# VH-VL binders against DNA topoisomerase 1 (topA), part 22

Target 1, 137 residues: DNA topoisomerase 1 (topA), of Thermoplasma acidophilum (q9hm08r4to140)
Amino acid sequence: FRIIIAEKADAGRRIAYFLSGGQVKSHRAKGTSYLEFEYNGSKTYLIPLSGHIVEADFESGYSDWNKIDLSDLIDARIVKNIKNKVAYQTLQAFRGKVEEIVIATDYDREGELIGVEALDIIKEGKEEIRRAKFSAL
Below, E stands for the ipSAE of ESMFold2; O stands for the ipSAE of OpenDDE; V2 stands for 0.75 times the mean of E and O plus 0.25 times the DockQ between their complexes.

## First folded at step 12 (VH-VL; framework fv_disitamab)

Design p2 (from n6 with heavy chain L102F; at its last look DockQ between E and O 0.36; V2 from the best seeds 0.00; counts 0 for: pae E 11.3 > 2)
Fold by ESMFold2, look of step 12:
Structure p2 (fold): chain C 137 residues (1-137), chain A 119 residues (1-119), chain B 105 residues (1-105)
Amino acid sequence: as target 1 above (137 residues)
Amino acid sequence: EVQLVQSGAEVKKPGATVKISCKVSGYTFTDYYIHWVQQAPGKGLEWMGRVDPYDGETYYNQKFKDKATITADKSTDTAYMELSSLRSEDTAVYFCAREPWFRGYFDYWGQGTLVTVSS
Amino acid sequence: DIQMTQSPSSVSASVGDRVTITCKASQDIRSYVAWYQQKPGKAPKLLIYAASSLQSGVPSRFSGSGSGTDFTLTISSLQPEDFATYYCQQSDSYTFGGGTKVEIK
């Protein structure tokens, strides 16, 4: 099946509506949020992102750590890096399960970075990855 | 079974405020938009605005942006619409309606609430 | 700011008649139209979504067609319970047409 990553929730809803002809099922439960529809004969899921998913800052948090368990370090890193918990959990739920990933974030530096953040969370390496622009929406 | 149950009819004087409730049951409240629709006596339907109960996001018809305030309370599965500075032209039946998230149509409607604004 | 122009504003018809109601959008809206039936004192009831998809429980004598700017609701053989007012709605911005009242001739 196909995953579409959209940069903003409203833009994502508009893309899903546009592609499906109005036949969209929403999934918003258990810390996940995405849209489901059919497009060109393929089951398609769209994950809207509202800004950056992660925030990179471990420097101050790790400077005073003496003899810590690796699981604690991993947990601390994830907590400090996640700005959008729902987006992160949704992407993780789809990790490794998709055939095609379409990055439909805005065509600018921020949109490109958000797209890369999403890819780092969801891909395992066998997926077909495409970049798409929905400028009319 | 999906139900949207609205509060009862109201009679108000010009200048007053009214708050109409729309309590839902039979589905997960935060998974669907709630819309409000006005129908003046003998007239057609006019869309007023919506709320996404998941995050509280609202979107209004420009005509009603200074008249209506739409909210949702996740703890009671209830949407509200408050109408301020009531005038006689606000006399109408007001419906709440459910939209499956971004499908663009309203599959379930409340029974309507008549608001009468009289001198 | 999409206008939905519905015609006719009223239809006088007999049981068994074929009734056709049209709705014209001011811009291309593809198939993003819904149709509703409303009886006096009642809430509207969804009949058709996505221009031509019949809502569950709606009789097959109702059908919808069209794409782009011109849309049609057809009642193939009018029944006594079909005397009501019908509204089209543009699904993207939620704009309703002005309504078509189907009355007994």
Scores: ipSAE 0.008, ipTM 0.560, lowest interface PAE 11.3, mean pLDDT 81
Fold by OpenDDE, look of step 12:
Structure p2 (fold): chain C 137 residues (1-137), chain A 119 residues (1-119), chain B 105 residues (1-105)
Amino acid sequence: as target 1 above (137 residues)
Amino acid sequence: EVQLVQSGAEVKKPGATVKISCKVSGYTFTDYYIHWVQQAPGKGLEWMGRVDPYDGETYYNQKFKDKATITADKSTDTAYMELSSLRSEDTAVYFCAREPWFRGYFDYWGQGTLVTVSS
Amino acid sequence: DIQMTQSPSSVSASVGDRVTITCKASQDIRSYVAWYQQKPGKAPKLLIYAASSLQSGVPSRFSGSGSGTDFTLTISSLQPEDFATYYCQQSDSYTFGGGTKVEIK
């Protein structure tokens, strides 16, 4: 099956309705929120995001810039914290099961970053990866 | 049976604040959005905003952003809308409505709450 | 913001008549349109969603069509209980049309 990642719920809905002709199923369960529909003869899931899924910070001891040298930050470990648990869990639930991943986040710097975050969570093997721009956005 | 039951009619003075409720039953509260819609006397429907009971996320019509505050209480399966700085123009029937999550339409509605603002 | 222009604002018709209501969006709608029926003193009732899907329990004389910017609700044969006000609503940002009152001729 196919997964489409959207940056916002309204954009995601527009994409889903457009591709499906209006025939979509909505799913909400523990940690999972997504749409299901058929597109081009294939089962498709659309996962809407609400901004960034993860945030990067320095490990403990490096968060106070007034107490450390900037040069020390270069070697400091970056820790990824989950900012959106629901989105994270939803994406994780599809990990290893998807054949095609379509990144349909906004075509700007922020959208690219969010797309990469989502991809890092879902991607496991040799999934087909596509970057798509929809006029319905 | 799915039901949305709203609180009773309100009469307020200009400048006052009113909070109306929408209690749901017959389904899982957190699986659907709750929206609020305004209908002035003899006028059409106007979307005000919505809340996602799951996480409390809200989305407003810009026109009502400073007028309405929408909340949800998962412990009581109740959505709320507070209207502040009431004016005569706020006199209307207010409906709550359910949206299947991420679908964009309203399949069930409350009975409406009349708010009358008069000096 | 997407605007929905609904027409006509009112229509007089008789039982058995074919009634057509139109909504025009200010831009292409990709998530389609819903239609509602409202009777005096009552809450709106969902008739059609996703432009053409009939809500469960709604009579088959109601139908919806359209794409892009133009959408239509049709009542093939008006019944006595169909005299009411009808509204379209776009599914992208929840904007309603101005409404159409179907009244007895």
Scores: ipSAE 0.092, ipTM 0.731, lowest interface PAE 3.1, mean pLDDT 89
ESMFold2 (binder alone), look of step 12: mean pLDDT 93; pTM 0.951

Design p3 (from n6 with heavy chain Y33W; at its last look DockQ between E and O 0.86; V2 from the best seeds 0.00; counts 0 for: pae E 5.1 > 2)
Fold by ESMFold2, look of step 12:
Structure p3 (fold): chain C 137 residues (1-137), chain A 119 residues (1-119), chain B 105 residues (1-105)
Amino acid sequence: as target 1 above (137 residues)
Amino acid sequence: EVQLVQSGAEVKKPGATVKISCKVSGYTFTDYWIHWVQQAPGKGLEWMGRVDPYDGETYYNQKFKDKATITADKSTDTAYMELSSLRSEDTAVYFCAREPWLRGYFDYWGQGTLVTVSS
Amino acid sequence: DIQMTQSPSSVSASVGDRVTITCKASQDIRSYVAWYQQKPGKAPKLLIYAASSLQSGVPSRFSGSGSGTDFTLTISSLQPEDFATYYCQQSDSYTFGGGTKVEIK
């Protein structure tokens, strides 16, 4: 089946309705959210994002800048925190189960970064990956 | 059985604020968006805005962006709309309605709340 | 923004008549339209979504058709309980048509 990653809920809805002609199922339960429809004889799922899924942060214990000397900052570790839990959980639910992943985020630096974040969560390396633009919708 | 039950009619003076409630039952509150729709006396329907009760995200019709504040309290399964700086042209019936997430239509509506603004 | 132009503004019809109400979008919206019925003093009730899909519990005498910019709601045989005002709505930004009042003779 096919996964489409959209950057915003409204854009994702427009893509889904354009491709399906209006026969769209929506799923929102157990911390996951996605649209389901059929396009060109293939089951297609669309996962709308609302910005970045992860963010960088320092490990706990380095966040009190008033007590940290400079030598401690050299050893600080950077970790990724889940910013958008629903998007993360939805992508994880599809990990390893897809044939094709279509990145349909905006064609700018922010959209490219969001697309890479989504790929890092969902892909296992066997999938066909495409970049598409639906700005006309 | 799905129900959206709104608070009762209100009479307000110009400049006042009103807060209308919409309590839902018969479904999972956080699975559906809640919208608000204005109907002035003898007029048609006009969409005002919506809230996603799951995370509190809102989106407003530009016309109402500075007039209405829409919220949801998932601990009580209740959505709210607050109207500020009331004027006589805000006299209307206000409906809440639910949208199956991203489906684009309103399958159930509240009974409506009449707000009358008069000096 | 997408405007929805609904016609006629009113229609007077007899029980048993076929009633047709039209709605025109200012741009191509595919099938992304819904239809509602509203009786005096009551909330609107969903009849049709996605241009032609009948909502559960709505009588089969109601049907919707169209795509692109031109949409139609049809009542195949008008019943006494069908006197009401009918609204179309485009589903992307939730703009309603101006309404069509159906009066029973």
Scores: ipSAE 0.106, ipTM 0.702, lowest interface PAE 5.1, mean pLDDT 84
Fold by OpenDDE, look of step 12:
Structure p3 (fold): chain C 137 residues (1-137), chain A 119 residues (1-119), chain B 105 residues (1-105)
Amino acid sequence: as target 1 above (137 residues)
Amino acid sequence: EVQLVQSGAEVKKPGATVKISCKVSGYTFTDYWIHWVQQAPGKGLEWMGRVDPYDGETYYNQKFKDKATITADKSTDTAYMELSSLRSEDTAVYFCAREPWLRGYFDYWGQGTLVTVSS
Amino acid sequence: DIQMTQSPSSVSASVGDRVTITCKASQDIRSYVAWYQQKPGKAPKLLIYAASSLQSGVPSRFSGSGSGTDFTLTISSLQPEDFATYYCQQSDSYTFGGGTKVEIK
């Protein structure tokens, strides 16, 4: 099956309706949120991310820049925190089961970063990866 | 049975603030979005905004962005809408409504709350 | 912003009549349309979603059609309980049509 990653909920809705012709199922329960529909004869899942999935910060003890030498920050460990738990869990649930991943986040720097975050979570190595733009919606 | 039950009618003076509630039952509160819709007397329906009860995320009609504040309380399965700086033009019936997640339509509605603003 | 132009604003009809209500979107919205029925003093009731899908429990005399910018709600044979106001709504940004009041002729 196919997964489409959307950056925002409204974009996700538009993509799902556009590709499905209106026949969409909603799945939101037990920590997962995605849309299901058929596109071009194939089962498709759309996952809206609602922005960044994770945020990066320095480990404890390095958060107060007034008390730390900047040179020490270079060696400080970066900790990734989950910002969007539902999106993260949803992507995790599909990990290893996907044949095709379509990144449909915005075509800007922010969208690219969000797309990479999603790929980092869901990709195992053999999936076909596509970058798509749905500007006509 | 799915139900959305709204608080009772309100009568307010101009400049006042009112907060109306929408308590849901019969389903998992956080699985659906809650919307608010305005209907002035003898007029049509106008979408105001929505809240995602799961994380409290909101989205507003620009027309009501400075008028309405929408919130949700997961502990009581209740959505709220606060209307500030009330004017006579805010006199209307306000409905809460449920949206199946990302479907863009409203399958269940509250009974409506009449807010009357008069001097 | 997407505008929804609904027509007619009112229609007089008799029991058994075929009633057609139209909604035109200001831009292509594919199948993003729902239809509601509202009776005086009551909340709207969902009839059709995704342009043509009948909501559970709604009589089969109601049907929806259309795509792109033009959408239609049809009542094949008007019943006494169908006299009400009907609204279309686009599912992208939740804009409603102006409404159509179906009155007794």
Scores: ipSAE 0.636, ipTM 0.866, lowest interface PAE 0.8, mean pLDDT 92
ESMFold2 (binder alone), look of step 12: mean pLDDT 93; pTM 0.949

Design p4 (from n6 with heavy chain Y59R; at its last look DockQ between E and O 0.83; V2 from the best seeds 0.00; counts 0 for: pae E 3.4 > 2)
Fold by ESMFold2, look of step 12:
Structure p4 (fold): chain C 137 residues (1-137), chain A 119 residues (1-119), chain B 105 residues (1-105)
Amino acid sequence: as target 1 above (137 residues)
Amino acid sequence: EVQLVQSGAEVKKPGATVKISCKVSGYTFTDYYIHWVQQAPGKGLEWMGRVDPYDGETRYNQKFKDKATITADKSTDTAYMELSSLRSEDTAVYFCAREPWLRGYFDYWGQGTLVTVSS
Amino acid sequence: DIQMTQSPSSVSASVGDRVTITCKASQDIRSYVAWYQQKPGKAPKLLIYAASSLQSGVPSRFSGSGSGTDFTLTISSLQPEDFATYYCQQSDSYTFGGGTKVEIK
């Protein structure tokens, strides 16, 4: 399988239609959302995101800035919380099942961060990872 | 079984606001985009915008972005379109339609709501 | 912004005729086109998606073809229930063509 990570739903659809010639299946069921098509004889799935998937946060008890001394925050454990549950669950469903992961998020600081977030969720270490730009979309 | 049922015809004066509802049944509301399409009398179809009922995200035709506000209430399986500052040229039939998420076509449509703007 | 130019704007035809309606996109849109039928006072009905895929329940006398910029809807043998207005739509921008009215001759 090939997985393509797109930063936005409409951009992801444009990529999928460009690569497949318009023969795209969409899958949206409770908890997951992705596109399916064939490109150059390889089954390809595209996971469109809508921004950051996770964010840094603190352990329970440190989340309310009005109640917490800043000195305590320096010592607090930092954890990642899921912001986009559908994107997270979709990426998790594909974890360990892919040969190639293509990061097609925007070529800027935020797009690079979102790409890294997606990789952290989906890869297990043996996948071929590529970065792609679809500037004509 | 799949149905999109729109609210009834409206007659409004210039400057008024109207809110059209589109209640769905027979499918999972949050799995499909809801679109709105204008058809002025004797004219063709013109896409206005859509909402993703899953998270409320919207996208508008630039022509309508200051005229229409599209929302979805997933507790009632109902999409809405509000038209503000009505003018006589806003007289039209307004359709809601659903798109299987990101597939790019509208497979079921509401019956249409006639909005007449007259002084 | 992608424009969809439909032609002809109207067709006079008889039952049994082969009817061809075209849409031209202002840019290459691969096969990302849908076709709809609309009868007076009714909502549109989807016929074709992805340029050539027939929607479930649509008679096989309807077919779609084309890729890139030029798209065609064909009715192979016109039936009385096919007198209607037909619209193409670009599936990403949702832009509709101007419509083609198929009328009884």
Scores: ipSAE 0.345, ipTM 0.774, lowest interface PAE 3.4, mean pLDDT 86
Fold by OpenDDE, look of step 12:
Structure p4 (fold): chain C 137 residues (1-137), chain A 119 residues (1-119), chain B 105 residues (1-105)
Amino acid sequence: as target 1 above (137 residues)
Amino acid sequence: EVQLVQSGAEVKKPGATVKISCKVSGYTFTDYYIHWVQQAPGKGLEWMGRVDPYDGETRYNQKFKDKATITADKSTDTAYMELSSLRSEDTAVYFCAREPWLRGYFDYWGQGTLVTVSS
Amino acid sequence: DIQMTQSPSSVSASVGDRVTITCKASQDIRSYVAWYQQKPGKAPKLLIYAASSLQSGVPSRFSGSGSGTDFTLTISSLQPEDFATYYCQQSDSYTFGGGTKVEIK
């Protein structure tokens, strides 16, 4: 099956309706949220994001810049925190099961970063990865 | 059975504030959006805004952005709408309605709450 | 903003009649349309979603069609309980049509 990753919920809805002709199922339960529909004879799942999935921060002890030497930040360990738990869990649920991943986030720097975050979570094997733009939406 | 039960009718003076409630049952509150729709006497339906009970995220019709404040309480499965600076033009029946997540339609509705604003 | 122009505003019909209500969107909204029935003093009731999907429990005499900008709700054979006001609604930004009152002739 196919996964489409959208940057925002509204965009996701529009993509789903556009590709399916309106025949869409909602799945929102147990910490996961995605849309399901048929596109070109193939089962398709759309996962809408709400911005960044993860955020980067310094490890504990380096959060107060007034109390540390900035040069020490060079050696400080960066930790990734989950910002969007639902998105993260949803992507994890599909990990290893996807044949095709379509990144449909915005065509800007922010969209690219969000797309990469999503890919880092969901990609496991030899999935076909596509970058798509839905300009008609 | 899915139910949306709204609070009772309100009578207010101009300038007052009113808060109406919509208590849901029969389903998981956080799995669906809750919307509010205005219907003035003898008029059509007008979308006001919605809340995502999961995280409290809201969207508003620009027309009602400064009029309505929509909230949700997950502990009581209740959505709220507060109307401020009430005017006679705000006299209407207000409905809450459920939207299946990202589907764009309303499959269940509250019974409506009449708000009357008169001097 | 997407505008939904609904027509006619009212229609007089008899039991057994075929009734057609039209909704025109100001731009292409694909299948982003739902239809509702509202009776006096009651909340609206969902009839059709996604332009043509019949809501569970709704009689089969109701049907929806259309895509893009033109949408229609059809009652194939009007029943006594069908006298009401009907509304279209676009599913992108939740705009309603102006409504169509179906009255007894």
Scores: ipSAE 0.807, ipTM 0.905, lowest interface PAE 0.6, mean pLDDT 93
ESMFold2 (binder alone), look of step 12: mean pLDDT 93; pTM 0.952

Design p5 (from n6 with heavy chain N61A K65Q; at its last look DockQ between E and O 0.61; V2 from the best seeds 0.00; counts 0 for: pae E 4.0 > 2)
Fold by OpenDDE, look of step 12:
Parts: sequence; structure tokens; C-alpha cells
Structure p5 (fold): chain C 137 residues (1-137), chain A 119 residues (1-119), chain B 105 residues (1-105)
Amino acid sequence: as target 1 above (137 residues)
Amino acid sequence: EVQLVQSGAEVKKPGATVKISCKVSGYTFTDYYIHWVQQAPGKGLEWMGRVDPYDGETYYAQKFQDKATITADKSTDTAYMELSSLRSEDTAVYFCAREPWLRGYFDYWGQGTLVTVSS
Amino acid sequence: DIQMTQSPSSVSASVGDRVTITCKASQDIRSYVAWYQQKPGKAPKLLIYAASSLQSGVPSRFSGSGSGTDFTLTISSLQPEDFATYYCQQSDSYTFGGGTKVEIK
């Protein structure tokens, strides 16, 4: 099956309806949220995001820049925290099962970063990865 | 059975604030959006805004951005809409309605709440 | 914002008549349209979603069609209980049409 990753919920809705012709199922339960529909004869799941999935921060003890030497930040460990739990869990649920991943986030710097975050979570190995732009949506 | 039950009719003076409630039952509150729709006497339906009960995210029509505040309480399965700086033009029946997540339509509605603003 | 122009604003019809209501969007709608029925003093009732999907429990005499900017609700054979006001609603930004009152002729 195919997974499409959208940057925002509204975009996700539009993509799903556009590709499906209106036959869409909602799945929102148990910490996961996605849309299901058929596209080009294949089962497709759309996972909408709400901005960044993860946020980067310094490890404990380096968060207050007034109390530390900034040069120490060079050696400080970066910790990734989950910002969007639903998105993260949904992507994790599909990990290793998907054949094709379509990144449909915005074509800007922010969208690219968000797309990469999603890929880092869901990608297992042999999935076909595509970057798609829905200009009419 | 899915039900949306709204609070009773309100009578307010101009300039006042009113908060109406929409209590849901028969389904998981956080799995669906709750919307609010205005209907002035003898007029059509006008979408006001919605809340995602899961995280409290809201989205408003431009016309109601400064008029309505929509919230949701997960502990009581209740959505709220507060209308501020009430004017006679705000006299209307207000409906809450349920949207299946990202489906864009309203499958169940509250019975409506009449808000009357008069001096 | 997407505007929905609904026509006619009112129609007089008899039992058994075919009734057609049209909704025109100001731009191409990608998430399609829903239709509602409202009777006096009552909340709206969902009839059609995604332009052409019939809501569960709704009689088959109701049907929806359309794409892009033009959408239509059809009542194939009007019944006594069908006299009401009907509204279209676009799914992209939730705006409603102006409504169509179906009255007895």
C-alpha cells in the first residue's frame, strides 16, 4: 500500500478527496489518525501532520544559556523530543509495512524539514520514496 | 446513540457575553470535530468555527474571529462557544455539529440554542 | 473564502414532482459538497456528503451529483415530508449556500 504525508490537516483532506473522488474513510483512535482511500487501484493512507513532529533541544543542563558558556554547547548532546505524538505514533504504526511513501509537504524549507522528519520515523528500508506537489489544492 | 445536547435559550443585553454548551454522548468525544453554526431569524446557515477536542485546536470564519471563542472540555465531553460584545445582530439560533475527522461534513447536530440580544 | 451560490432560493412543487437544486462554487472545490435538509424549528439533517454519497437512513429519492464548481441535489419524486429548506455546504472551508425553500404548490 501507499502512504501520503501531508503537512497540514486541511491539505490532507483536500488531497484525499481529490485523489479518491470522495470515497474516504477516517481513522482516529488509539493515538493514531489517518485517512484511507483507493488511488490508482491501490490502498492509500494519508497521514496529516501539524507542523514539526519532533523538536530538537539540548540535553538537561544546557537549556539556560545565561548559566553556561556558549562554547560548551558545541559539545552538548542534542535530544529530539516528540512534539506531535499522534503523528509520531501513526507513522510508527505503518513503519515496515508500507511499499510507497509520498511526501506531500509544502515545497519550502519548512515543508522539506517536516518531510524529512516524517521519513526518518517511517522509513525502514526498501520503500519507494516520492516527492509530490499538489499545486491545485 | 450519538447525541449532541445544547444548553438552553439565553436572553442578554447589548455588550454582554454569553457562553453556550454542547454536551456529546454515544461516541468518543476526541475522535470528531465540533463545529458551531449561526442561523439568524428567517435566514440561512452560517459556519462560525470549529474545535478539535483532542488538542483544543480551533479554526474560525473571519466574520466570527473576534466574536466567538470555541473550546472543548474532554473531562465532560462538552464543547463551548462564548460570544462577546453582544449586539442585536447576534440574535440567532446557534447549532453545534459533529464532523467526522477530516471529512468536511456534519453528520449529527445539536438541537440549537436561541440567543436573544435586546435592550 | 469560497462562496456557494445556491439556486433557486425557493421552489413551489407538488407531491411526485422532480425537484432540482443547484449550488455553484466561486472556485473549484476539491473536497466536494454536502447537502442538508432543515425543517422549521429543527436542526439541519445530513442528506448527501462527498457530492454524491447518500447518508445512512436517507431515502433513495435523494441524490447528489457534481464536480468542480457545479453541484446538484435532486429529489426524484417529492414526498409530503420533503417540504423543507435545503442547504449545500462545501467541505474545503465549510461555507453554506443561501438555502432553497421547497414549498407546496
Scores: ipSAE 0.783, ipTM 0.898, lowest interface PAE 0.6, mean pLDDT 93
Fold by ESMFold2, look of step 12:
Structure p5 (fold): chain C 137 residues (1-137), chain A 119 residues (1-119), chain B 105 residues (1-105)
Amino acid sequence: as target 1 above (137 residues)
Amino acid sequence: EVQLVQSGAEVKKPGATVKISCKVSGYTFTDYYIHWVQQAPGKGLEWMGRVDPYDGETYYAQKFQDKATITADKSTDTAYMELSSLRSEDTAVYFCAREPWLRGYFDYWGQGTLVTVSS
Amino acid sequence: DIQMTQSPSSVSASVGDRVTITCKASQDIRSYVAWYQQKPGKAPKLLIYAASSLQSGVPSRFSGSGSGTDFTLTISSLQPEDFATYYCQQSDSYTFGGGTKVEIK
């Protein structure tokens, strides 16, 4: 089946509504959120994001730059913290179960980065990955 | 089982502020949008805005963008709408209603709260 | 912003009559429309969603039809409890139609 990644709920709804002609099921429960419909003979799920899914940070104890000696930053471990739990959990639930992933975030710097974040969470390496533009919807 | 229970009627003077509550029960608060709808005396329904109780994201009708502030408190399963700088034209019944996430319709409504603005 | 033009503004009808109410959207909204019933002093009640899907517990004498820009709510045989005001709503930006009051003739 196909996964479409959108930047936020309203954008995702418009994409799903356009592609399906209005026959869309929504799912929001148990820490996951996604839309379900059929398009081009394939079951399609759309996962709307709300901005960045993760953020870079230092491991605990290094988060206040005013307190940290600059020499200590060389030794600090950089981690990525989950910023959007619902998006993360939804992507994780689909990991390993998809044939095609479509990145439908905006064609700008921020949209490309959000798309990469989503791919890092959902793909296993066997999926077909495509980039699509829906900004005219 | 599903219930949206609103706070009671209010009488206010011009220039005052009012905050209406909408307490929900019988379902998971964060799974549904909460909307607010105005109905002036003898008039039709007018959509004002919504909140996503999960993360607090709001979306307002342009007419109400500078009049209404919509919030949700997950700890008490309660949505709020505050109306500022009240005028006589704000006299209306105000409803809360829920939307199954992104389905575009309101399946359950609160009983309504009458706000009367008079000098 | 999508405008919903509802007509007629009122209907005088007798018990047993077939009543039709129309809504016209300012642009193509596919089937993304809902219909509500409101009695005086009460909250609105959902009747129809997605243009033609009947909400659970709503009598089958209510039906919805249409797609694109033109939508219709039909009451096949009007009952005494159906005297009320009816509203359409487009679901993208939540705009309501102006309402149609159904009254006893």
Scores: ipSAE 0.242, ipTM 0.748, lowest interface PAE 4.0, mean pLDDT 85
ESMFold2 (binder alone), look of step 12: mean pLDDT 93; pTM 0.949

